# Ledger of designs, part 18: VH-VL binders against Chromophore lyase CpcT/CpeT (cpcT)

Target 1, 201 residues: Chromophore lyase CpcT/CpeT (cpcT), of Paulinella chromatophora (Freshwater filose amoeba) (b1x536)
Amino acid sequence: MSASLSQLVHQLSARFNNQQQAFDNPPLYAHIVVNCRPLVHLLPGSLLIEQSYAMDPLKPYRIRVLRAQTRDEKLIIFSYSLSDEQKYWGSVYEPERMLKIEEKDLQAIEGCNYIVRKKNSNFIGEVEPGCRCLVDRKGVTTYIVSKFELTNKGEMRTLDRGHNPVTHEQLWGSLGGVFEFNRTTDFSKEIPYDWIEEWKK
Short names: E, the ipSAE of ESMFold2; O, the ipSAE of OpenDDE; V2, 0.75 times the mean of E and O plus 0.25 times the DockQ between their complexes.

## First folded at step 7 (VH-VL; framework fv_dargistotug)

Design f2 (from c7 with heavy chain F100W W101F; at its last look DockQ between E and O 0.50; V2 from the best seeds 0.00; counts 0 for: pae E 4.2 > 2)
Fold by OpenDDE, look of step 9:
Structure f2 (fold): chain C 201 residues (1-201), chain A 120 residues (1-120), chain B 106 residues (1-106)
Amino acid sequence: as target 1 above (201 residues)
Amino acid sequence: QVQLVQSGSELKKPGASVKVSCKASGYTFTSYDMNWVRQAPGQGLEWMGWINPRTGDTTYAQGFTGRFVFSLDTSVSTAYLQISSLKAEDTAVYYCAREWFSGYEDFDYWGQGTLVTVSS
Amino acid sequence: DIQLTQSPSFLSASVGDRVTITCRASQGIDYYLAWYQQKPGKAPKLLIYDASTLQSGVPSRFSGSGSGTEFTLTISSLQPEDFATYYCQQYNNWPTFGGGTKVEIK
């Protein structure tokens, strides 16, 4: 499990881009950049994740802190929101700004943790089922359906959708289907050795 | 729109072989795993296995190894199921079914099914 | 393999009735359960996934609940087009299906 956790965090620690997909089919896929960068000064497994449109990378439409851990022999990625999150927009491009994030700034998001499993050499994960991950978007409350796959080749596939909690109709998200990202920058070298040692305990 | 169209019904003798096709359209074929599900007449559904259109990797359920072969022609977005040495008990409707997301085998789109009848 | 037991196997109901179908797993499958509707001569249709999430385009009268080993599909008000066979399916491990529940007109 320690090895799997380490591997998961390594594979998550990257910048991803779906440029090819967006260029091939602009009507169905927006050009998205996903940055997932280790927060080296926080507890092991902590990552800052920013999702942005490629045209405006410093204004993420989603910013979270993820923390990958093992609990009860399961891989779980805990999801946290940031207090006053706008202060940290684009900080994945400025590591010195990320250092300003403190544990007290993290707020656990109920029902929004990822359950992670392995399929062959890939990691697959999804937000906890049960329609419990509620988020407000433009004044509308939805529950999140979110899945991801990380391949051993550095690829990432995602599906993110928001559904009406009452009618269950999809209100936003992947209308065209799965987003396919390629790894463009590796942040795994920033993972502190202390984290790895901690995971071995 | 997403569509899976399968080949027509087959009538075969025991010992013969059959190849069922499943042509996908309306989505990127290589982005979703394709599964095969069997349903004997008047019976329930039985998962047979899956094929990864991206890698070509296959997984066969217990009882569906040897005589059952999944294959692909990605150039025409088509998955194939070949059954060799057909037996009477192979008589069933065979479905191709797309996984909604790789690794989570809930199937959001299905072919219309292909009836394979094995009779002497 | 994980066995799924559906109950009842047959159910007679009238239009407007509240219908509940149960699916029990031989071991814990968390929330990795789907429900399908199948009509004669047709392929199964996905209704619910992840135990309780409604598939797009499916009427809201369908709902799913449960976790672990016990799950339920509920049709709040049965419509004429709802007479069919319903299957539960787990995908916590290699996929397996329940035996099905045929909902017939009373």
Scores: ipSAE 0.610, ipTM 0.887, lowest interface PAE 1.1, mean pLDDT 94
Fold by ESMFold2, look of step 7:
Structure f2 (fold): chain C 201 residues (1-201), chain A 120 residues (1-120), chain B 106 residues (1-106)
Amino acid sequence: as target 1 above (201 residues)
Amino acid sequence: QVQLVQSGSELKKPGASVKVSCKASGYTFTSYDMNWVRQAPGQGLEWMGWINPRTGDTTYAQGFTGRFVFSLDTSVSTAYLQISSLKAEDTAVYYCAREWFSGYEDFDYWGQGTLVTVSS
Amino acid sequence: DIQLTQSPSFLSASVGDRVTITCRASQGIDYYLAWYQQKPGKAPKLLIYDASTLQSGVPSRFSGSGSGTEFTLTISSLQPEDFATYYCQQYNNWPTFGGGTKVEIK
């Protein structure tokens, strides 16, 4: 399992871009950049993730801290929000600003862990069952259905939807469209050696 | 609205071939893998395998690696199941079903089924 | 391959009854289990995925529970339209289906 955890963090530690999809389908898919980069001073497996429109990379529409760990021989990505999120916008481009994020700034988001499996050569993951990962959007509270696939060739595919917690009706997100990203920058060399050593114990 | 529409019932003799079609609408065809499921008369459901409409890659369940061929035509959002050298044991309803997301084989939408009857 | 065993294989019940169907896996499948309803002459319909999450449009009288090797589908108050065969299906590995539970209304 420690080998799979190291591989997962390596594959996550990148910048991803759906430029080909957005270019080939201009009115259908927004051009999105996803940056996921090691927070080397925090607990092992910590990553800063910023999701932005490509035209506005310093104003992400979502910023989170992820922490990939093994639990009961399962791969789990814990999800954290940041106190004062806007203070940290664009930090993923500035390692010195990333170093200012402290453990005390992280707030666990209940019910929003990703359960990850390695299937064949790919990692696949989804938000844990229970319909407890809640977000308010457009005046309505929804639970999130979120899935991803990572390949060892640098491909990342994602699907995100919001559902009514009582009726389970899909209220937002892709009805049938999946975002398709390619790896454009590799951050895996930034993974601390002591994280790899810790995972072997 | 998501819809999978299959071709009509077939009556065939042993040794013939059949090609069942499954036309998808209401979603991005290339975003979801297509699965085939068989149900013989009075029997339960049996997964046959899947095809990736982005790459054409296929996976066949054990027992379906010979006479059964999955294919697709992305220009018309259609998946196909071809069965060659038909046997009486191939008499069944054949369903197409889409995966929820690649790598998650819970099937959220199904075709109406195509009855293939193989009779001498 | 992971074997799924459903019990009972047949059940006769009245409108308004609480109905419970069990699915047991030959090895641990975490929560990767779906339930389907199949009415005579129709395709299966997804009711529940990830063991306990209702599919959109499924009435709240249906619920799922369990993890690991034992799973349960419950219909809290059986309705006339619930006459059907119910299948469990795992997707922890290559998909396999349970043998089905036929529910008949008295």
Scores: ipSAE 0.579, ipTM 0.852, lowest interface PAE 2.7, mean pLDDT 90
ESMFold2 (binder alone), look of step 7: mean pLDDT 91; pTM 0.922
OpenDDE, look of step 7: ipSAE 0.606; ipTM 0.883
ESMFold2, look of step 9: ipSAE 0.407; ipTM 0.780
ESMFold2 (binder alone), look of step 9: mean pLDDT 91; pTM 0.922

Design f3 (from c7 with light chain D50K; at its last look DockQ between E and O 0.37; V2 from the best seeds 0.00; counts 0 for: pae E 3.4 > 2)
Fold by OpenDDE, look of step 7:
Structure f3 (fold): chain C 201 residues (1-201), chain A 120 residues (1-120), chain B 106 residues (1-106)
Amino acid sequence: as target 1 above (201 residues)
Amino acid sequence: QVQLVQSGSELKKPGASVKVSCKASGYTFTSYDMNWVRQAPGQGLEWMGWINPRTGDTTYAQGFTGRFVFSLDTSVSTAYLQISSLKAEDTAVYYCAREFWSGYEDFDYWGQGTLVTVSS
Amino acid sequence: DIQLTQSPSFLSASVGDRVTITCRASQGIDYYLAWYQQKPGKAPKLLIYKASTLQSGVPSRFSGSGSGTEFTLTISSLQPEDFATYYCQQYNNWPTFGGGTKVEIK
């Protein structure tokens, strides 16, 4: 599992953009930038992820810390929220600010971890079952339905939607379906050597 | 609204070739893997493999390499299964099935099936 | 490959009966299991996915349960239109199907 974990973190560590998709079909897809950058000073597998509209990259509509680990012979990405998260908005563009994040600032989000499987050379991640990943958006509580696919060619596809916990109807997310991202910046070179060594154990 | 429509029944002699089509509609063709499933007369379902309509990458199950070829025409949202050097044991109904999402998921929509009969 | 063993292979039942079909995997597949219904001359129809999630449009008398290596499909009250063959399928790895269970009228 060590090799797979290392590969997963390397493929996650990047800036992604769906510019082509958004330009081709503006009514269905917003122009989104996803930044996933290693938090080199934290425990191995830690990544800061910011999702922003391309027009306002310093004001993410979602910011989390992800931590990829092996648990019970499975690849799992644990999800954490940040205390006073606004302090870190746009910090993916300023690595010095990322260093301000400490382990004590991370709060585990129950039910929001991703179970990751491999399909050939691609990684498939999906939020764990049970409709337990609850988030408030615009004063409304929803559970998240979230999937992603990472390819070794630098592509990422995502499905990210919020559903009513009672009726299960979709309340937010893409009406068009799958978002299609391309890798625009590689952050994998920032992965600390000691992380890689730890994974080899 | 999602539909998979396959080509009609085929009757072939041993050694011949057949090409079955599966036309998709009602969704983004390139966003979902297409699988092929075989069912011999009176037998169960057998997964043959899948093709990625975005990349064209193919994966064939054991026993379905060599004579079996998956292909695409994305301009008309159509997947194809070609079987060469047909044998009597290839007699079966062949289904195309959409895999929900593109990563080891259930098959949520199926074609109506295409009967291929191989007989002397 | 992961082998799926269904039991029983054949089941005779009457309208109104509670029917239970089991599917056993040769190794752990978490919750990545689907159930399909197939009638003669027709394509399989998805009933349940992720072991217990009911596909849209499927009657609530159908339910699925289980995780790991043991799974069950239950029809709470068998209806005339439910006489068919049922298949389990795993998609934790390269997909494989169970041998099927034919539900016949008693």
Scores: ipSAE 0.464, ipTM 0.823, lowest interface PAE 1.8, mean pLDDT 93
Fold by ESMFold2, look of step 7:
Structure f3 (fold): chain C 201 residues (1-201), chain A 120 residues (1-120), chain B 106 residues (1-106)
Amino acid sequence: as target 1 above (201 residues)
Amino acid sequence: QVQLVQSGSELKKPGASVKVSCKASGYTFTSYDMNWVRQAPGQGLEWMGWINPRTGDTTYAQGFTGRFVFSLDTSVSTAYLQISSLKAEDTAVYYCAREFWSGYEDFDYWGQGTLVTVSS
Amino acid sequence: DIQLTQSPSFLSASVGDRVTITCRASQGIDYYLAWYQQKPGKAPKLLIYKASTLQSGVPSRFSGSGSGTEFTLTISSLQPEDFATYYCQQYNNWPTFGGGTKVEIK
């Protein structure tokens, strides 16, 4: 599985943008930028992810630390929140600020890990079952149902929905809408060589 | 709202052909893959295969690699199932159903079904 | 192909009863299992996916459990509209369906 884990981290280490979709469908799709960049000083597989509207790149609506690992021969992306998140907003554009993130700043988020499977040369992933990945949106608590596909050609498609934790009613997210991103910047060359060596063991 | 609307029932003789349509609305047609599922009278559900509307690529379940052809017209958000050289055992309801990942997900929306009856 | 065996094939129950339906997979499928309800003359309707996650708009009297090879659909208090045939479906790989369980009025 070391080859698949390395490939997954390489394909994740990028900036993604749905500009074509947003410009072709202006009333239907927000213009989103997703930055996912190696945290080279932390444990192998650690990535800083910032998700923002393209007009507000320094005010991400979501900032997390991800850690891609193999557990029990499965690919899992562990999700962590950051203590004092706003302190780190926009640091994905400033490597020196990224270096200030320490392991002690990471808090595991219960129920928000992604279970990843390889589909030929692509990766597909979804939030673990249990309806326990809680997010607040406009003062309403929902659990997220989230899916992605990441191709070896730099395409990423995502589907995110929020549901009432008690009734399971879908409260937000398009019933049919899928965000379609393209890789616009490559960060995979920043992956430390010692991560790749560790995964070969 | 997501809808899959299929063409009406068909009565055919053995040896004829039929083309079932499945028109999608309420979502971006190319964002999901389209599956076909067969249900013979009084029987369970049988997956026939899928077509990817982004690429046109098709995959057929083993028992469906001959007389069954999936196709698309993306300009009208419609998927098609064509069955040639119809046999009596092709009598069934044929459903279209959408899927986010071909072969790796549940089917969240289904067409109403098209009954094809093959009778001599 | 991964085979799914449902049991029972038929059951009869009264309004208000607790109903359980079992689906067994021929090999491990983790949590990649869905349940569908089908009424006569209608298309299947998704009830549960990821073994235990309730689809939006499905009443909370429906629940699912299990992982690996053994899965259960439970209706905690059967209602008149719940008399139908129920199918499990795996999506660990190319989809296959269980043979169905018809739930009828006792």
Scores: ipSAE 0.468, ipTM 0.814, lowest interface PAE 3.4, mean pLDDT 90
ESMFold2 (binder alone), look of step 7: mean pLDDT 91; pTM 0.931

Design f4 (from c7 with light chain T53Y; at its last look DockQ between E and O 0.59; V2 from the best seeds 0.00; counts 0 for: pae E 8.0 > 2)
Fold by ESMFold2, look of step 7:
Parts: C-alpha cells; structure tokens; sequence
Structure f4 (fold): chain C 201 residues (1-201), chain A 120 residues (1-120), chain B 106 residues (1-106)
C-alpha cells in the first residue's frame, strides 16, 4: 500500500496539458494546463493544484490543495479549498509563495474526496459515493461524479458529470467530457524523502 | 449523442469465420475503451474482453483467448470482433459496449447487438 | 473471479408495485456495481452505476443501494415499460454479471 501511495503522489506531481486534444478538436476542447506540485512543508501527500486555460495560466479557474493518504486500506485523495483563493493564484509557478500556504488556510470540502485504485500500471480515481459533492451550475445545484485515470507514462484522463440531487438524473457532462492530458513537467523530485519514510510505517 | 451501430446478423456453418463491426459516433473514439459481451440464446451476459483504441492493447477474458480477435480502425471509429473456426456454441448475440476504465467501470452505451447463428 | 448471485431469478408484479431485486457478491466490491435493464431483443441499458447513481435519462423510480457484498435495485412504482430482465455487474475487478432477474408485469 505504501509503495502505491508513493507512486500515486509521484504521478500526480506534474504539469499536464491537453494541447494535442485542444488543437485537434477546436472548439470542442479548451486548452487546459493542470499543475500539481508538492507542498513540502505541509502534511505528507499535500499538493497544490491549479487548473487554468493555457492562454491565462496565472488566473486558474480552480485552485485546491489535495492530500493523498491511505485510509482504511484505501488510497484517498482529500480535497481542500483555500481561504481567499485569489491570493494564491499562480503560486504553483513560485515555490516561495507555495511555502506561505499553512494548514490553517485549508478547509476540507465535504463529500469531494477521491477513492483511488491501482490497476495494473494505472491509478483510477472516482469521487466518493454519497451524493454530497455539491456544485451550483446555472442556478441548479448538482452533485458531482468525477473520474480520472493516471498512467505511469504520464497520461491523465478526466471525466466529470453532474447529477440532480433528488432524482439522480445526470444533468451535464454529456459532451463526452473526457479531457486527455500529457505530462509536460515533472515535479516528483520535489517530494520529500521524509514523506516516503512516513508512509512505510 | 453517443451511438454504437453494429453490423447485421450472420448465418454461418461450423468452421467458418465471422467479423462483427461496431461503429462509434457522438464522442471521441479514442477516449473510451471498447468491450465485447456475448449473450447466448436464453442466457445471461458474458464479458469477452476489451480493446484500448488509444494503444491497440487487448485483454481477453478466460475462455476467449484463442478464436476471438478484437481489432480497430480508428480512421472510421470502428471496432471489430473476429471469430474463427466457428462452433455451434458460438451462436449468440454479440454486443459492443463503451467504458472509461479498462474493465473497471460500468458500460454506459451499448451497440444494438449482432446475432451470429452457427448451424450445421 | 468475483461471482454475482441475483435473486429472485423471476418475479411477477402488478403495475404500481414496489419491486426489489438483490445482487450478492462472492467478495467485497465496495460500491463498484452497476445495474442494467434489458428488454426482449434489445441491448442492455445502464440504469445505476457505482451502486446508487442514476444514469442520465433513467426514470427516478429506479434506485440502487448497498455496498460491500449486498446490493439492491428498487423500482418504487412499477410501470408497464419496466417488463425486462435486470442484470447486476461488478467492476471491482474483471467484469462479471449476475445471472439476471426477469420481471413480468401482470
């Protein structure tokens, strides 16, 4: 289990983009950059993630802190929001700004954690069950079902769906919704060895 | 709108071969794995395996590792199932079905099925 | 391989009845279970995934529950169009299907 957690964090610790998909399929897919980088001063497994359009990389449309851990013999990625998110936009490009993020700035996002399985050489993740990861879209509240796949060759695929909380009908995500990313920068060498040692216990 | 359209019914004699097609539309063909599922007359569903359209890699369920071959033509978004040396017990409806994870997810869209009848 | 056992194999019910179908797994599969409806001469149709999530376009009278080894599909008020065979499928490992439950409407 500790070997799989270390591998998961290594494979997450990267910059990804879907340039091939976006250029091959305009206007069906926006050109997205995902940066996921270790927060070495926080609890083991902590990563800053920023998702942005490629033409505006310093104004992410989503910024979160993730924490990959084992829990009850499962791989779990816990999701946290940041107090005053805009203050930290672009920090993923500036390690000294990343160091200013503290545990007190993190708020757990109830119901939005990912359960992760390792199958062959791939990690496959899905938002936890319970229908509690809520988001408002166009005045309608939906719960999110989200899935991802990471390969050891640097591929990442993601799929999001929104469902009606009462009827459970899928309301959005029907465009295929699958984003296909390739790894463009490796941040895994920044992972503290202390994290690896802690996971062996 | 996602659609999987399969080729028509086949009537074959034992020892012949058949090739079933499954043409995908309404989504990016290479974003999802393609599965094949068999249903003999009056019987339940039986997973045969999958093919990854991004890599061409295949996985076959136990019992389908010989005479059954999955293939692709990504230029026309089509998956194929070829069955050689047909036997009477191969008589079944064969479905293609889409999934996100290679054998680790539900099948959200299915083809209409292709009946292959093998009779002497 | 993970074996799925469905019960009952057959049932008859009237329009408006509440119908419950069970699926038991030979080992724990967390919530990685889907339910399909198959009408005569047609392909299976995904109803429920991850044990409890309703697929788009499926009527809200269908619901799923369970985790681990015990799962149920419930139809809260059976309609004439619900005459079909229902299958569970697990995807915690290599996909396997239950043996099916044929629902006949009286």
Amino acid sequence: as target 1 above (201 residues)
Amino acid sequence: QVQLVQSGSELKKPGASVKVSCKASGYTFTSYDMNWVRQAPGQGLEWMGWINPRTGDTTYAQGFTGRFVFSLDTSVSTAYLQISSLKAEDTAVYYCAREFWSGYEDFDYWGQGTLVTVSS
Amino acid sequence: DIQLTQSPSFLSASVGDRVTITCRASQGIDYYLAWYQQKPGKAPKLLIYDASYLQSGVPSRFSGSGSGTEFTLTISSLQPEDFATYYCQQYNNWPTFGGGTKVEIK
Scores: ipSAE 0.026, ipTM 0.626, lowest interface PAE 8.0, mean pLDDT 86
Fold by OpenDDE, look of step 7:
Formats: C-alpha cells, sequence, structure tokens
Structure f4 (fold): chain C 201 residues (1-201), chain A 120 residues (1-120), chain B 106 residues (1-106)
C-alpha cells in the first residue's frame, strides 16, 4: 500500500492539458488545464489542485486541496476546500504563494473523498457513493459525480458532472463524455523526501 | 447519442465459425473498453471478457479462452467477436457492452444482441 | 470469482406497489455494484451504478442502496413498464452477474 500511495502521488503531481481533444472537437470539449502540485510544507500526500480554462489559467473554476492517504487498507484521496480560496487562485504557478496555505485553511468536504483502485498500472478514482458531495454552482446545489483515471503513460481521463439532488438529473458537466488530458509538466520531483520516508514505514 | 449496433442473427453447424460485429457511434471509440456478454436461452448474463480499443489488449473470462477471439477495426469503430469450432452449447445471444474506461466498471450502453444458433 | 445471489428469483406485484430486490455478494465489493433491467428480446439497460447513482434518463422511482456485501434495488411505485427481469452486477473484480429477479404482474 505504501508503494501504491507513493506512486499515486507521483502520478498526480503534474500539469495536465486536453488541448488536442479541445482542438479536435471544440463544441464538445473546452480547453482545460489541470494543475496538481505538492504542498510540500503540509502533511504527506497534500496536493493543491486547480482546474482552469486554458484562456484564463489564473482564475480556476475549481480549487481544492487533495490529500492522498491509506485508510482501512484502501487508497483514499481526501478533499478539502480552502478558506478565502481566491487568495490562492493561480498559486500553482507561484510556489511561494502555495507556502502560505496552512492546515487551518483546509476544510474537509463531506462526501467528496475519492476511493482509488489500482488496476493494470493505472489508478482509477471515484467520488465516494451516496450522492453526498454537494456543491453550489451558480446558486444551484448539485451533487458531484466524478471519476478519474491515471495511466503510467502520463495520461489522465476525467468525468465531472453535477446532478440535481432530488431528481438526479444532470445539470452541468461534460456532454461529450470523458475528458482526455496529457501530462505537460512534471511536479513529482517536488515531492519531499520526508513524505517518501513516511510512506515506507 | 451513444449507439452500439450489432450484426444480424447467425445459424451455424457444429464445427463452423462465426464472427459477430459491434459498431459503435456517438462517442470516442478508443476511450472505453468493449465487453462481451453471453446469454443462453432462458438463462442469465455471463461476462466473457473485454478488449481495449486503444491498446488492443484483451482479457478473457474463464471458460472463454481458446475458441473465443476479440478483435477491432478502429477505422470504423467496430469490435468483433469470433467463435471457432462452434458447439451446440454456444447457442446464445451475444451482447457487446461499453465499459466506462478500463478496469471493471458498469456497462452503460449495450448492443441489441446477436443470436447465434448452433444446430445440426 | 465473486458470487452474487439475488432474492427473490421471482416476484409478483401490482402497479403502485413498492418493490425491493436484494443482491448479496460472497465477499466485500465496496460500492461497485450496478443494477440492470432487461425486457424479453431486449438488451439489458443500466439503471443504477456505484450502488446508488441513478443512470441518466432513468425514472426517479428507481433507487439503489447498500455497500459491502448487501445491496438493494427499490422501485417506489411499480409502473406497467417496470415488469421485467432485473440483474445486479459487481465490478470490484472480474464482472459477475446475479441470477436475476423476474418481476411479474400479480
Amino acid sequence: as target 1 above (201 residues)
Amino acid sequence: QVQLVQSGSELKKPGASVKVSCKASGYTFTSYDMNWVRQAPGQGLEWMGWINPRTGDTTYAQGFTGRFVFSLDTSVSTAYLQISSLKAEDTAVYYCAREFWSGYEDFDYWGQGTLVTVSS
Amino acid sequence: DIQLTQSPSFLSASVGDRVTITCRASQGIDYYLAWYQQKPGKAPKLLIYDASYLQSGVPSRFSGSGSGTEFTLTISSLQPEDFATYYCQQYNNWPTFGGGTKVEIK
């Protein structure tokens, strides 16, 4: 489990881009950049994740802190929101700004953790079941259905959708299906040695 | 609109071969694994295995090795199931079913099924 | 392989009834469980995935619950079009299906 956890964090630690997909099919896929960068000063497995439109990379439409851990013999990615999150918009491009994030700024998001499985050298993560991952989007409360796949070739696939908590109808998210990202920048070298040592215990 | 359209019914003699096609449309063919499921007359569903349209990698369930071969023609977004040395017990409806990505997921879209009848 | 046992195998009900079908796994499968509806001469149709998520386009009278080894599909108010055979399927490991539950008109 320790080796898998280390591998998961290494594969997550990157900048991803779906430029090719967006170029090939603009009506179905927006051009998205995903940054997932280690928060080296926080507890092991901590990552800042920003999702932005490529045209406005400093204004993410989603910013979270993720923390990958093992719990009950499972790989779990815990999701946290940031207090006063606008302070940290685009900070993935400025590591010095990331250092200003403290543990006290993190708020656990109930029902929004990812359960991760490893299959055939790929990691597959899904938001835990129960329709409990609630988020407000443009004044409307939805629950999130989210999946991702990380490959050992540097690819990432994602599906993010919001559903009506009562009717379960999809209200937002990709209509074309899975977003396909390529790894453009590697941040895995920033993973602290102390994290690696901790995971070996 | 996702669609999986399979080839028509087949009537074969024992020892013959059959090749069932499954043409996909309405989505990126290479983004989802294609599974095959068998259903004998009046029986339940039985998973046969899957093929990865991106890599061509195949996995066959126990009992479906040897005579069963999955293949692809990605240029026309089509998956194939070939059964050789047909036996009477191979008589069944065969379904192709799309799996979300790869590695054990639910089957969200199905072909209409292809009846293969093996009779002397 | 993981075995799935559905109960009951046959169920007689009337329009408007609340119907509950159970699926039990031989070992823990977390929430990796789907429910399908199949009508005669037709392909299975996905109703529920990940134990409790409703597939797009499926009526809200369908719901799923459970985790680990015991799961349930519930139809809050049975409609005429709901008479069919229902299957559970796990995908925690190599996919396996339950034996099915045929819902017939009383």
Scores: ipSAE 0.137, ipTM 0.736, lowest interface PAE 3.3, mean pLDDT 92
ESMFold2 (binder alone), look of step 7: mean pLDDT 91; pTM 0.929

Design f5 (from c7 with light chain D50Y; at its last look DockQ between E and O 0.66; V2 from the best seeds 0.00; counts 0 for: pae E 3.2 > 2)
Fold by ESMFold2, look of step 7:
Structure f5 (fold): chain C 201 residues (1-201), chain A 120 residues (1-120), chain B 106 residues (1-106)
Amino acid sequence: as target 1 above (201 residues)
Amino acid sequence: QVQLVQSGSELKKPGASVKVSCKASGYTFTSYDMNWVRQAPGQGLEWMGWINPRTGDTTYAQGFTGRFVFSLDTSVSTAYLQISSLKAEDTAVYYCAREFWSGYEDFDYWGQGTLVTVSS
Amino acid sequence: DIQLTQSPSFLSASVGDRVTITCRASQGIDYYLAWYQQKPGKAPKLLIYYASTLQSGVPSRFSGSGSGTEFTLTISSLQPEDFATYYCQQYNNWPTFGGGTKVEIK
């Protein structure tokens, strides 16, 4: 499974945006930039992810640490929040600031890990089952249904929706549907060789 | 509101052709794959394959290559199933169903079905 | 192809009974299993996906469980409107369906 894990981390290690979709469909899709970049000093598979509106890239609406690993012969992306998030906003553009993130700053987010499948040349990821990834939105607690598809040609498609934990009614999610991103900057050469060697064991 | 509306039932003779339509509304047509599922009278469900509206690429399940052709017209958000050289065993209800994501997901919305009857 | 075997193929139960339907896969499919309800003359309706997640608008008396090769659909208190045929479907690979379980009210 080490070859698939290495490929997943390589394909995640990039900047993506949905510029074509946003400009072709302005009533439906915001213009979003997703940066996902190796945290080379942390445990193997660690990536800093910042999601922002393209007009305001230094003020991400979401910043997280991901950790891609193999568990029980499955690909899993573990999700972590950062203590004092605002301190690290924009650090995905500044590798020296990324080095200041330490393991002690990471807090696992219960029920929000992604289970990943490799299908042909694509990776497909979904938040783990159990409806346990809870978030409050507009005063209402919802569980998140979140999916992504990532191709070896630099395409990334994502969807996030919130559901009532009791009735399972969808309470929020974009009217426009799936966000469609293209890879615009490659960070995969920053992946430490020792991560790749560790995954072979 | 997601809706898949199929064309009406068809009565055909052996050797004829039929084209079933499936018009989608309430979502971005190109964001989901369109699948076709067959159900012969009194029988279970049988997946026939899918078409990708973004690329036009098709995949046919084993046994459905040849006489069965999927197509689409994205300008009117419509998918089509054409069956040529109809045989009596093609008598069935044909459903369209959308598939979320990469062609390996559940089918969350279905058309109402189109009965195709092949009889002399 | 991944074969799905449903049990039983037919059952009859009283209103209020707990009903259990099983689906066994010929190889591991992790959690990638859906359940559908089909009433006579109607299209199938998605009930459960990801083995255990209830689709919006489905009554809470329906539940799903299992992983790997063994899966269960449960109706905790059978109602007259639950007369239908139930199908499992895997989507770990190219989709296949189980043979169906016809549920009738005594």
Scores: ipSAE 0.478, ipTM 0.796, lowest interface PAE 3.2, mean pLDDT 89
Fold by OpenDDE, look of step 7:
Structure f5 (fold): chain C 201 residues (1-201), chain A 120 residues (1-120), chain B 106 residues (1-106)
Amino acid sequence: as target 1 above (201 residues)
Amino acid sequence: QVQLVQSGSELKKPGASVKVSCKASGYTFTSYDMNWVRQAPGQGLEWMGWINPRTGDTTYAQGFTGRFVFSLDTSVSTAYLQISSLKAEDTAVYYCAREFWSGYEDFDYWGQGTLVTVSS
Amino acid sequence: DIQLTQSPSFLSASVGDRVTITCRASQGIDYYLAWYQQKPGKAPKLLIYYASTLQSGVPSRFSGSGSGTEFTLTISSLQPEDFATYYCQQYNNWPTFGGGTKVEIK
């Protein structure tokens, strides 16, 4: 359990890019950069995640704090929004700005946690069931359908969609299917030793 | 607009071989695993195994090793199921079904099925 | 392998009825349970996945619930097109299917 949690956080701690996929099929896939970087000054397992279009990396269309933990003998990634989140846009590129994030700035997003399992040496995560992860996008309320797979080769696959809470129709997200990312930068070396020691307990 | 289109019905004698095709369209073929499911006449669904179109790796369920072979032609986004040394008990409808990941997931799209009848 | 037991095997109902089908797993499968609908001569159709998530295009009268070892599929108001056989399927381990529940016209 502890080893799996440590491994999960290490594999999450990276910059990911789907450049090849976007270049191969521009109509179906936007060029996306995902940054997931440890928030070393916060509780163990805390990561700042920014998702941006490659053409505008400092203006993420999604920014969250994730916290990977074990709960009830399961791996859970808790999702948090940031108060006044625009202050931290692009901060994954400026670690000193990340340090300004405090625990009080984190707002738990009910129903938006990820349940993670390990299969075939890969981590697979999904947002909690029940269509409860509600978010507003451009004034429209949707529930999020989100999955990810982390491979031991540094690859990440994701499905991220928003659906109408009443009709269940997809309103936004990938139409072509799974986004396929490659690991371009490793942030795992930034994981504090104190976190690792805590996980060994 | 995801579609899985399978080859037509087959009538074979015991001991013969059959190769069923499943052509995928409307999505990136290599991004999803392809599963095979068998359904004997009047019976339930039985998972046979899967093939990873990206790597070519195969996994066969218990009872479907030896005579059953999964293969691919990625150039035409097609998966194949070959059954050799056919037996009467192999008579069934065979389905291909798409899966999200390689870590056991639901099957969101299915082929229309291929009836294979083995009779003397 | 994980065994799935569906109940009942056969169910007679009328249009407008509330229908509930149960699927029991031999061991815990968390939320990794799907429901399929199959009509004669047709391939199965995914209705619910992840225990309670409705597949796109499926009518809202269908719903799934449960976790661990006990799961249910509910049709709030049965429609003429809903008479079919329903299967549960777990994917916490190597996929296995329930025996099916045939919903017939009363």
Scores: ipSAE 0.748, ipTM 0.919, lowest interface PAE 0.8, mean pLDDT 94
ESMFold2 (binder alone), look of step 7: mean pLDDT 91; pTM 0.931

